# Designs tried in a protein design chat: VH-VL binders against q0atu2. Part 237

Target 1, 119 residues: q0atu2
Amino acid sequence: MLDKKARIRTSREYRNVFEKGKRLSGRFLIIYYVENALDNNRFGFITNKKIGMAVIRNRIKRQLRAIVREYQGQVKNKHDIVLVARAGIGKSSFEGMEKDYIAIMKKAGLFARNANKID
Short names: E, the ipSAE of ESMFold2; O, the ipSAE of OpenDDE; V2, 0.75 times the mean of E and O plus 0.25 times the DockQ between their complexes.

## First folded at step 11 (VH-VL)

Design y55 (framework fv_dusigitumab)
Fold by ESMFold2-Fast, scan of step 11:
Structure y55 (fold): chain C 119 residues (1-119), chain A 122 residues (1-122), chain B 111 residues (1-111)
Amino acid sequence: as target 1 above (119 residues)
Amino acid sequence: QVQLVQSGAEVKKPGASVKVSCKASGYTFTSYDINWVRQATGQGLEWMGWMNPDSGDTGYAQKFQGRVTMTRNTSISTAYMELSSLRSEDTAVYYCARDLGYDEGEFYFDYWGQGTTVTVSS
Amino acid sequence: QSVLTQPPSVSAAPGQKVTISCSGSSSNIGSNYVSWYQQLPGTAPKLLIYDNNKRPSGIPDRFSGSKSGTSATLGITGLQTGDEADYYCGTWDSSLSAGYVFGGGTKLTVL
C-alpha cells in the first residue's frame, strides 16, 4: 500500500497533471507526469470503466499500486505521475504490466539511476 | 480554449457510408477519449462508442458493432466516425464529445462538437 | 426504448423548483456515477452535473444532483425562462453490453 502522502487524491490534482504534464504511452499503460513543488512523488491510478467490470478494474488498480510501490525508490523525486490503464490491460499478466511500467518510466527519464543489476 | 469542430452536413442514399470528422483544439488531443453520440430528429441521445486517440482502441455500443468504425489522425488532432450500410433510421445529428472518464466512477462529456446532420434518403 | 427512465415532460412557473427523476438498475445507476446534460433548442448538449452531484465551472448552484439506490434526481430551483430545455441523465452500464447509456430525456417548460 502506498503512503497517503504519495497518492494523488483530488479530481483537481488529476486534471492538473493531464493539462500541464508530459505523456508517454506503453503497451498497457499511459503515464502523465509533471514536476511538483513538494519534496516527494505522488502517484495517481486510473482504471477507466472501458477496461471492464469493477472486479477487473479493482484487481488492475491493486496490481499497479503494488508495482509502483516496489519501484518507488528508483523514481526521480518531485513528480506527480498518473498511470492510466489502457482498455487492453485486462488481458495482461502481472509481469506484463510490470515490464511495461519499467519501460515507460525509463523512456520518460523518471528512474533516478541504473542499479548495477549485472553485479 | 477547448473546441471540437465537426465536418459539415451530409446527404446519403440507403446502403452508402458516411464519415464524420471532429477536429480538437485547445488541449492535448491524445489525453482524453472521444465519444460519439447521435440524436434523431425530435428524439433522445444515443451513445455509439468511444475511441482512445492515443492507442486507437475503441468500444462500440452493441447496436452499432459491425457497422461503425472510429479512428483518428493524431497529426491533425482529428477524430473520425464512419457508419456503413446506412438506413433511413440513421438520419440524425451526430456529435463528438470529450470524455473525462476515470476511476472513482467519473464518465462524462465535458465538451461537445456542434453536431453534423446526416440525412439518409432515397 | 431508453435504458434509463425519465418523465417525458415537467413544467413549473418562474421562481419555482422542479425535480427530474432518472430510474435505472443495479448495473448502471446502482453501480456508477450519474451525469446530467442540458440541451437548449437547436444546440449541442452541455454538461450540467457530473459525479452524481458536482457542477462544472460556470453552472449556477440552482442546479443540483443526487443519487439514491438505482435512481438519480436533478433539482432546479429559482426557475428562469432560460432553463427551458431538454434534460438527459447518463451513466455507464456495466452489464454484458457495456457502454454509456442516456435517459429518454425530459422537456422542461417554464410557464
Scores: ipSAE 0.013, ipTM 0.614, lowest interface PAE 7.7, mean pLDDT 85

Design y56 (framework fv_dusigitumab; at its last look DockQ between E and O 0.22; V2 from the best seeds 0.00; counts 0 for: pae E 13.0 > 2, placed apart)
Fold by ESMFold2, look of step 12:
Structure y56 (fold): chain C 119 residues (1-119), chain A 122 residues (1-122), chain B 111 residues (1-111)
Amino acid sequence: as target 1 above (119 residues)
Amino acid sequence: QVQLVQSGAEVKKPGASVKVSCKASGYTFTSYDINWVRQATGQGLEWMGWMNPDSGDTGYAQKFQGRVTMTRNTSISTAYMELSSLRSEDTAVYYCARDLGYDTGEFYFDYWGQGTTVTVSS
Amino acid sequence: QSVLTQPPSVSAAPGQKVTISCSGSSSNIGSNYVSWYQQLPGTAPKLLIYDNNKRPSGIPDRFSGSKSGTSATLGITGLQTGDEADYYCGTWDSSLSAGYVFGGGTKLTVL
């Protein structure tokens, strides 16, 4: 589970990312992202009825949160990032989602080159 | 036999708007994004934005935000680009181009329309 | 649009080889696949190379592409007069003002 401060919470915050942000598509995911005025990143997750029943949508959202948690230390700060599950994501594996996330975050330029290296 | 066929040339005055159409055939229109690219006479290519025909989602180059609107009518497989508040520097050939969209995460334009000349003059 | 740098022109004799460079940054060429487009006089651009070094069907293998670091190169061997055109590199730029960027274009003359 992501920290409360790392979550996009309100409809207004989601709309801001969709209206002002940039969009990139992967195989299973679409990422919307925009710079924010905070000291930290925030993540949002969208699943809809087109991907399956509610239990499937909730599983996918939980899996995406786990993936984001695993890589959050490598993400450049000060971004609001919304992950939208594409309709076909229900046929993916956890590993397939993870590979897709890494690929689209790299294409978006959102991974910092040495963000996790401190000596 | 993928084709993108664009509407004819336009002549406009400064301050007016122009709407260019791009009719797709030979593929499933909603499966690929449509991009718009312009080229002033003797100049290079300038990307304007992308539009996903399935969702209607768009992303515009910052230079054109506030002046450009990209839309579609899926029942006739047609994409549109409207540019408002025209200036003389908007005189260019405007191209629609297909990219392989969100299914691959790759970004390149495999098919292009023939281009639409827009002339802005007083 | 000035983010990717190409030479304005190149020339070589028929049968020879030419290369066209495309220089960018870590946010574009360094992180994303590069494509090349050929624009014959009076025509729309045509995809020539995608994913750094792949050719679409119908593009002969005398056209090649490569990428190293933040630079990409288009190679053309066995030059023919029909190769006279403008050539553009292109890629996604993942910076905060993200979008697709083209090089300024290179005019190839076959003498």
Scores: ipSAE 0.006, ipTM 0.558, lowest interface PAE 13.0, mean pLDDT 85
Fold by ESMFold2-Fast, scan of step 11:
Structure y56 (fold): chain C 119 residues (1-119), chain A 122 residues (1-122), chain B 111 residues (1-111)
Amino acid sequence: as target 1 above (119 residues)
Amino acid sequence: QVQLVQSGAEVKKPGASVKVSCKASGYTFTSYDINWVRQATGQGLEWMGWMNPDSGDTGYAQKFQGRVTMTRNTSISTAYMELSSLRSEDTAVYYCARDLGYDTGEFYFDYWGQGTTVTVSS
Amino acid sequence: QSVLTQPPSVSAAPGQKVTISCSGSSSNIGSNYVSWYQQLPGTAPKLLIYDNNKRPSGIPDRFSGSKSGTSATLGITGLQTGDEADYYCGTWDSSLSAGYVFGGGTKLTVL
């Protein structure tokens, strides 16, 4: 459960991240990210119909929120980040999505201290 | 039978550019990043950057930003590293290496190319 | 210079044990897993240890790794003449210029 303050909610806020942000692709995820003027990070999640049926999309969205929640303390403050699930994400395990997320966040320079959670 | 096979030695003049190739085989080329690492004679390993062969995304070490370009051709499973505005200090062996980061969340290089010697001399 | 600090050289006799240290900071070793690479003269580096302490297939259990805080250590027991090589630690650096960093390398001489 992400706090409401940590979620991107409006179409205008999503649009800002897409238009002004940087883009980085992983195997299962794409992130769009931009620095914000707030004291906290905000996350958005997009799962398109090309991923599969509603049951699959809803599972993926729940799992991505859980991953972001688990690693939110390692994300450098003051960023708006949108996670877009790629078509192939439905074939991934939770662990596979988690590893992909860690890899792309590190490459983006968005993980600070204590970035490694996989033991 | 994972292999990374690099192009042959190059001799260049200062100010020229060099483009090194790295042909991958034995795995799905687009599933793992290719990293480039160089080593000057008698010196240590120096990381240059990573390239995602699926997306074409790259990340370069600050020292090489503006001089290096990393690309790929997926139809022939080949990665490229081009370094421009060459100086004598760029004389080194250049390696490509496969990165397991997407599978593990951690970056390390399990297979390396044999290296390409680049000599920059006037 | 190198971001990760290693001793420039170590030496020991066959059958002995050596350890090679690798010191970093909170943004690299303190936040990420460490790998070790062996480079025999005239060859490309070879992955020796990954995830702090794991061995790839084909690496004998004489080689071990560990990490504590911002430092990592490579251990080699039952030292053999074929172990003469340069050894490099490596890890991700999570600073503003995110990227991979190597130690300066340690030359192991087997007397």
Scores: ipSAE 0.767, ipTM 0.908, lowest interface PAE 1.0, mean pLDDT 91
Fold by OpenDDE, look of step 12:
Structure y56 (fold): chain C 119 residues (1-119), chain A 122 residues (1-122), chain B 111 residues (1-111)
Amino acid sequence: as target 1 above (119 residues)
Amino acid sequence: QVQLVQSGAEVKKPGASVKVSCKASGYTFTSYDINWVRQATGQGLEWMGWMNPDSGDTGYAQKFQGRVTMTRNTSISTAYMELSSLRSEDTAVYYCARDLGYDTGEFYFDYWGQGTTVTVSS
Amino acid sequence: QSVLTQPPSVSAAPGQKVTISCSGSSSNIGSNYVSWYQQLPGTAPKLLIYDNNKRPSGIPDRFSGSKSGTSATLGITGLQTGDEADYYCGTWDSSLSAGYVFGGGTKLTVL
């Protein structure tokens, strides 16, 4: 769903974000974010076994990708951002996940200055 | 019933530190961020920062970077704001307030503490 | 000095309507929902309006909010003596220094 260029794909890329990036926790998500040397943002998604069965993890991942895609244009450029799903996310609604994402991204200062909330 | 109860008034000398407490009740403490807002006498509201009681993460206004520390004790549902290197300009009423950012994606404060007066005088 | 600009004071007689403006920029009001707070003398602020135009429980419909562009407006109809207070707008600022910002406050006097 996300363009290939907008994805963190390699373990090395993930490791770089975790080692050099900043960490911020929301209610259902933890984000790791760091500036990259590209002209675009890249997103990574992690759903651990703590979330639940593979079916649940895959659902959560799809939902997170949908959220990221929806707000992609509002995110400041040149960032690698990894979303880590927290244990409680499996019981959250899509809307709850979305609100959490928005909140945490705002707190991280990753939304563009002129980015308006999508209603 | 949601309540935020703050510690009592403080009188400090310049250069000292003050630590104000904010005890939360009536809701899950770790589910909502606590913000601190101060108001000098006859002046407006000034946002100081937020603290996530669950993770301990914080975000401070640039003005207070390096001087403010926001912490919490989850076992007693209490948030703390410590301001160091106090100046006379820090004389103000300090409020803790709960925000609904995680619920709504928007930040606003639905419950406030009663305020703590901090006086800095030589 | 405040990031959001409000008139320092407004006044009107009981029963009349008043409006309080709040002007910001694209990084705050232009990008985020506005909230309004009422502060009675000697008390802590109270949430009056959230999400531009929504009222918390217990807030009468005499209070209304609106937002357009980088500006917000608080409206109070049927003004009562008990409405005499300071009113603050606030919102998130998505600039480089992300954080919450308040207006300078408006003192409402009921004549």
Scores: ipSAE 0.907, ipTM 0.955, lowest interface PAE 0.5, mean pLDDT 95
ESMFold2 (binder alone), look of step 12: mean pLDDT 92; pTM 0.949

Design y57 (framework fv_dusigitumab)
Fold by ESMFold2-Fast, scan of step 11:
Structure y57 (fold): chain C 119 residues (1-119), chain A 122 residues (1-122), chain B 111 residues (1-111)
Amino acid sequence: as target 1 above (119 residues)
Amino acid sequence: QVQLVQSGAEVKKPGASVKVSCKASGYTFTSYDINWVRQATGQGLEWMGWMNPDSGDTGYAQKFQGRVTMTRNTSISTAYMELSSLRSEDTAVYYCARDLGYDYGEFYFDYWGQGTTVTVSS
Amino acid sequence: QSVLTQPPSVSAAPGQKVTISCSGSSSNIGSNYVSWYQQLPGTAPKLLIYDNNKRPSGIPDRFSGSKSGTSATLGITGLQTGDEADYYCGTWDSSLSAGYVFGGGTKLTVL
């Protein structure tokens, strides 16, 4: 579970990331990211109906939060980051989502240290 | 099996642009990033950037930002690297390479094209 | 000037052992996995080692890798004349514009 202050909560905050942020696509994830005026990172999560039923979307969202929480210490400070699950994510393993997250975060220049938690 | 086949040698004048192609076969083209690496005669390898063939997203080395453009055509499994405002210092062999490391949250290049020699001379 | 430092050359006789060093910083080798590439004269590079110490299928076990802190080492035992090549280390660098960096390369001569 992410700390409350590390979560993007409002539609206005999500809209800001989508409109002003950069975008990077991975295999199962898209990230939108922008530097914020705070001294901490905030994360948002979007799972749309194309992924599957609510039970699947809720599982994916929970797993993505767990991945983000696990690697939060590697993320460079002062960013708002929204993770959007692609339709194919429902067929991915937890490890597959984790690998995709690490790769796209490194490409975005958002990882300050090595993640090294994939077995 | 897996092959990356690059376009032929080019000779260009200073100030021109060059566009090198890299045709992939033997795997799902959209599943792995293509990176571009160059090597001047007698010099070391220099990374230029990565291109995601599924999304079209790119990341370029700071040195080449503003001069390089990496694209693809998924219908023919071909990646392209275009370098503009050529100078004599851009004379090099240019390689495309597949990034298998992405499957592991890391970066390393398991298959390379044969290279394309680009000569910039007046 | 490459970001990762390698000796420009090493040499040894057939059957001997050599090591090639690769020195970086906390933002590259210290934070990321290291790969090694072999480039035979007139050819494209070939992946030799990935994830610090793993070999792709088809790479003989006389090639080995290791990493300690901000440095990596490629070891080659039982040297053969066919090993004459340039060797490059490579890794991701987090301090630049989030990109891949190579060492300057080491020319191995088997005398």
Scores: ipSAE 0.310, ipTM 0.816, lowest interface PAE 4.1, mean pLDDT 89

Design y58 (framework fv_dusigitumab)
Fold by ESMFold2-Fast, scan of step 11:
Structure y58 (fold): chain C 119 residues (1-119), chain A 122 residues (1-122), chain B 111 residues (1-111)
Amino acid sequence: as target 1 above (119 residues)
Amino acid sequence: QVQLVQSGAEVKKPGASVKVSCKASGYTFTSYDINWVRQATGQGLEWMGWMNPDSGDTGYAQKFQGRVTMTRNTSISTAYMELSSLRSEDTAVYYCARDLGYDAGEFYFDYWGQGTTVTVSS
Amino acid sequence: QSVLTQPPSVSAAPGQKVTISCSGSSSNIGSNYVSWYQQLPGTAPKLLIYDNNKRPSGIPDRFSGSKSGTSATLGITGLQTGDEADYYCGTWDSSLSAGYVFGGGTKLTVL
């Protein structure tokens, strides 16, 4: 799990990212992102009822937080980033969500280094 | 069988715009990004940008920011690249290419169109 | 000039081996997987190697790739006249203006 300081918690903060941020869509994820005035990154996670029942949505949310935490060191500092799960994410594997996240973050210019293990 | 078929050669005047098409077949068009790459005669490959055919999202190389627009029409599985304010230096072969690497969180181009020659001359 | 550096040309006789280098930095080759593309005269490029060292279906095992640090290498063994082509390395660049970058290309002549 992510540290509390690395999480977007308030409705106002989410709204700021949605209204002022840039948007990129992946296969299973959409990210909204904006530079912040802090010294660290913050992440938010949105899963809606179109994905499935609460147990499925909660599992997806936990898996997304695990992915974000794993690749935290590759993300360029000073950003608020909201991950929104698309309806089809419930049919994806953990690896599928991870690959989608990596691809979107690279395309957004938010990854400083390759997130995958380099030989 | 995956195939990308591009529109025919274009001759343009300096200051004009050109729009090149790339028709995809043999796979689900919206599943993979289309990238555009150009090559001037006797020169190397130069990446221009990527376009997500599902969302319409794009990312352009800094050199082409403000002059290039990449779009698609999903009903006919066709990608487009429009380059404006043409200069003689834009004379090149323009390629579209499918990005299969997206499936792995990487980027690499497994199928390429045949190329479209664009000549910019007075 | 290209962000990734390749020798402009390389040559060898049929049946011999050649290697083509591709040198970058920590923001590109050092952080991302490398691909190699073959371009025969008058044709579109063709994917030869992806993920540093993997071959697409239909690419013979005479073609190999490797990566160490910020450099990648394409190896071709058992050279044939049909291998005369331009070879390009390519990778994602994670620096300020994120995007895909190609090497300057290497012309392979089979003497």
Scores: ipSAE 0.446, ipTM 0.853, lowest interface PAE 2.8, mean pLDDT 89

Design y59 (framework fv_dusigitumab)
Fold by ESMFold2-Fast, scan of step 11:
Structure y59 (fold): chain C 119 residues (1-119), chain A 122 residues (1-122), chain B 111 residues (1-111)
Amino acid sequence: as target 1 above (119 residues)
Amino acid sequence: QVQLVQSGAEVKKPGASVKVSCKASGYTFTSYDINWVRQATGQGLEWMGWMNPDSGDTGYAQKFQGRVTMTRNTSISTAYMELSSLRSEDTAVYYCARDLGYDWGEFYFDYWGQGTTVTVSS
Amino acid sequence: QSVLTQPPSVSAAPGQKVTISCSGSSSNIGSNYVSWYQQLPGTAPKLLIYDNNKRPSGIPDRFSGSKSGTSATLGITGLQTGDEADYYCGTWDSSLSAGYVFGGGTKLTVL
């Protein structure tokens, strides 16, 4: 579980990331990201109704949080990052979501080039 | 033992400002948001805003924007809520509360201060 | 006026059961977790239910919560005189002009 201070929680904070941040699309994920004035990273998660019922959306959010937590040490500090699940994510495996996350974070320049991968 | 202890009762004139304190103990102060909620006599609970004690970030209810300021002093584990331009309608008990919510849109207040009565009268 | 609608009062005899409703919209209850708070006269509120249906440590299983669509319900079984209190639902409103919102409160009288 991510520490509470590493979470984006209010609609105003989400709006700030959407309005001022950059956008990058992966296969199953879209990220919006902006540098913050803090010395830590904060993450937000959006799983809209297009993905499926609440049970499915909650499972996806839980899995995305686990992935983000596992790789948080590779993320450059001082960023607010919002992950938006695309409709097709419901058909993805956990491993597929993980690979997509790593790919988009590297492309965004938020990961080190030689970041360690889970075996 | 988790505890939130608030400052004592205040009596203010219309147009004045009041600053209420909330001293936390028994947990890591910077790990949980502090929310402020008020209750006018015989009325319901009204949320005023949240404050992140680690970052100093805040979010205020629209009704109080421009009049409320929420701050903290991490060296003494104390949160503050200052309300300016006081009106008689601001007469209420003001509570601080620890927010244990974790997920997006998840706000729930597990420990509350004892309340601070603020009376605004001419 | 509250964004979340609760009945202003409810009453029952000791040992009976009551339910308290909380009605909202898609931007609040429909999208977010619901909490319930008990306020005994002259005291600060106390958390009874969080995340729609979970009880904090120390809250007896006589108290239960549920959520369906844009409405939530607090259930109290085996009613006791010590349950006389005001009960409030609460949730986040996802609109940018609101924040955390409480219901108007329900006064429970144990007759």
Scores: ipSAE 0.007, ipTM 0.583, lowest interface PAE 10.6, mean pLDDT 85

Design y6 (framework fv_dusigitumab)
Fold by ESMFold2-Fast, scan of step 11:
Structure y6 (fold): chain C 119 residues (1-119), chain A 122 residues (1-122), chain B 111 residues (1-111)
Amino acid sequence: as target 1 above (119 residues)
Amino acid sequence: QVQLVQSGAEVKKPGASVKVSCKASGYTFTGYDINWVRQATGQGLEWMGWMNPDSGDTGYAQKFQGRVTMTRNTSISTAYMELSSLRSEDTAVYYCARDLGYDSGEFYFDYWGQGTTVTVSS
Amino acid sequence: QSVLTQPPSVSAAPGQKVTISCSGSSSNIGSNYVSWYQQLPGTAPKLLIYDNNKRPSGIPDRFSGSKSGTSATLGITGLQTGDEADYYCGTWDSSLSAGYVFGGGTKLTVL
């Protein structure tokens, strides 16, 4: 799991990202992102009822946290990033979500290092 | 089959704007980004930007920021690239290309339009 | 100037092999997969190699790609007259102005 310091935890913090941040959409994910005044990145995750039943939403949230953790070291420092799962995400594979995340983060200019495993 | 069909050749005066279209068929238009790439006569390929046809999000090369606008009309599966304040240096063939990068987390262009020649006459 | 450096030209006889280099930096080739595009005279570019070394359906196995550090190489064996074209490498650049970059292109002449 992500360290508690690396998580967006309060409604005010989420609102700040939504109101002041930039937005970029992928196939299965939307990210909202803004530079913060901290020395670390923070991530938030939103899965709503349009995705499906609680068991599906919980699986997706867990998978997204795993993806974010795997690629955390490649993210440019000092950003608050909220991942919002789109309705179609329930039909994606784990690899599909991972590739969507990488593509979006690169397009946003948020990846500083190699995001893809080559060998 | 996957096809990207672009609008016809344009001749413009310096200072004018040009809007090139790219009509997609044979796949789900909103599933893949459209990129724009140009090539001046006898020169190499130059990336201009990407456009997400689902969201309308865009990213432009710094050289073109302030002069380029990329849009789409999803009801007719058509992408557009508009370049303003044209100069003679903008004389080039302009290509649209489908980005398969969402399938790999990378960027690469598997299908290209036939190209649109834009001539900026002095 | 192109961000990725390719030799401007390369030539060889039919049946021979050639390699075309593409040199970049840690923010582009060093951090991302490389693609190669073939452009026959008067035509749009065609994807030849993606993900460093993978071929799309319909591309013969005499075309190959590789990557080492901040450089990539396109290999062509069994050269044919129909291979005479311009070849471009391309990749994402993760620097401050994130975007896609192409090499300057290499003209392959089959003598």
Scores: ipSAE 0.430, ipTM 0.846, lowest interface PAE 2.9, mean pLDDT 89

Design y60 (framework fv_dusigitumab)
Fold by ESMFold2-Fast, scan of step 11:
Structure y60 (fold): chain C 119 residues (1-119), chain A 122 residues (1-122), chain B 111 residues (1-111)
Amino acid sequence: as target 1 above (119 residues)
Amino acid sequence: QVQLVQSGAEVKKPGASVKVSCKASGYTFTSYDINWVRQATGQGLEWMGWMNPDSGDTGYAQKFQGRVTMTRNTSISTAYMELSSLRSEDTAVYYCARDLGYEPGEFYFDYWGQGTTVTVSS
Amino acid sequence: QSVLTQPPSVSAAPGQKVTISCSGSSSNIGSNYVSWYQQLPGTAPKLLIYDNNKRPSGIPDRFSGSKSGTSATLGITGLQTGDEADYYCGTWDSSLSAGYVFGGGTKLTVL
């Protein structure tokens, strides 16, 4: 689980990333990302009603946090990153979400190492 | 009612710095970014940067990197824009503006300050 | 000149319709919402249209916006002398030097 310091918590902080950041779409995920003035990365997670009922949305949110935590050490420092789940994510496997995340982060230039080479 | 009230006109010499203030009222200051936009006489609008009043984070237009600093004082709901190494080309009206956009790709300035005229004399 | 291209001027008579174009690229208009601002002589800009086609409270429905591909259009019907102003489009540019960009502005003269 990500600690408090690594999480985007306020509506204002989410809005800042949406407004000032870059957007990149994957198969199941959209990321918004912007450089911050902090000494660490912060992550936010958004799941909307199109994904499914609250139980499904909460499961997806927990799985995305687990994926982000696993690859946190590879993310280029000093960024605020918001993950927005697309409607189709509810039908994806955990592995499918993970692959999409890795692909998007690499396309964004936010990964320091190529994780796919060791899979 | 939402208001952004800016500091008065400034006359500066080339090489000096100027610091313009923008006092917000009528809303929660920390909830919306403040952007700075300038306009030289008879010219168009030129975006300078944004400042997040909650975090203090900023983003500057490439043209102003290294010369501009945007800050705030949350206790008095006031944003500041300081421009250094002034040149005659910096003679312009400087505006602060509130950014209300929230959705992906949504950026718009719904309220503007009245403007501050900065004249760089030679 | 500007990243977003607008005609420098447009003219029309009272009661007529005018359209103002704004052309960009995939990294700005093609990827993000477009806003339009009206600037009366000697005043600060005023938000006229946001999110491509939405009007803030108090903006009459004779002002409209649209977006197609990498271009946006502001439409003004029932033109009035009080509409004589400069009009600017604006959007976020998602390129590596990310920032907000304005069009060069269009001076509307009511004949």
Scores: ipSAE 0.006, ipTM 0.562, lowest interface PAE 12.2, mean pLDDT 85

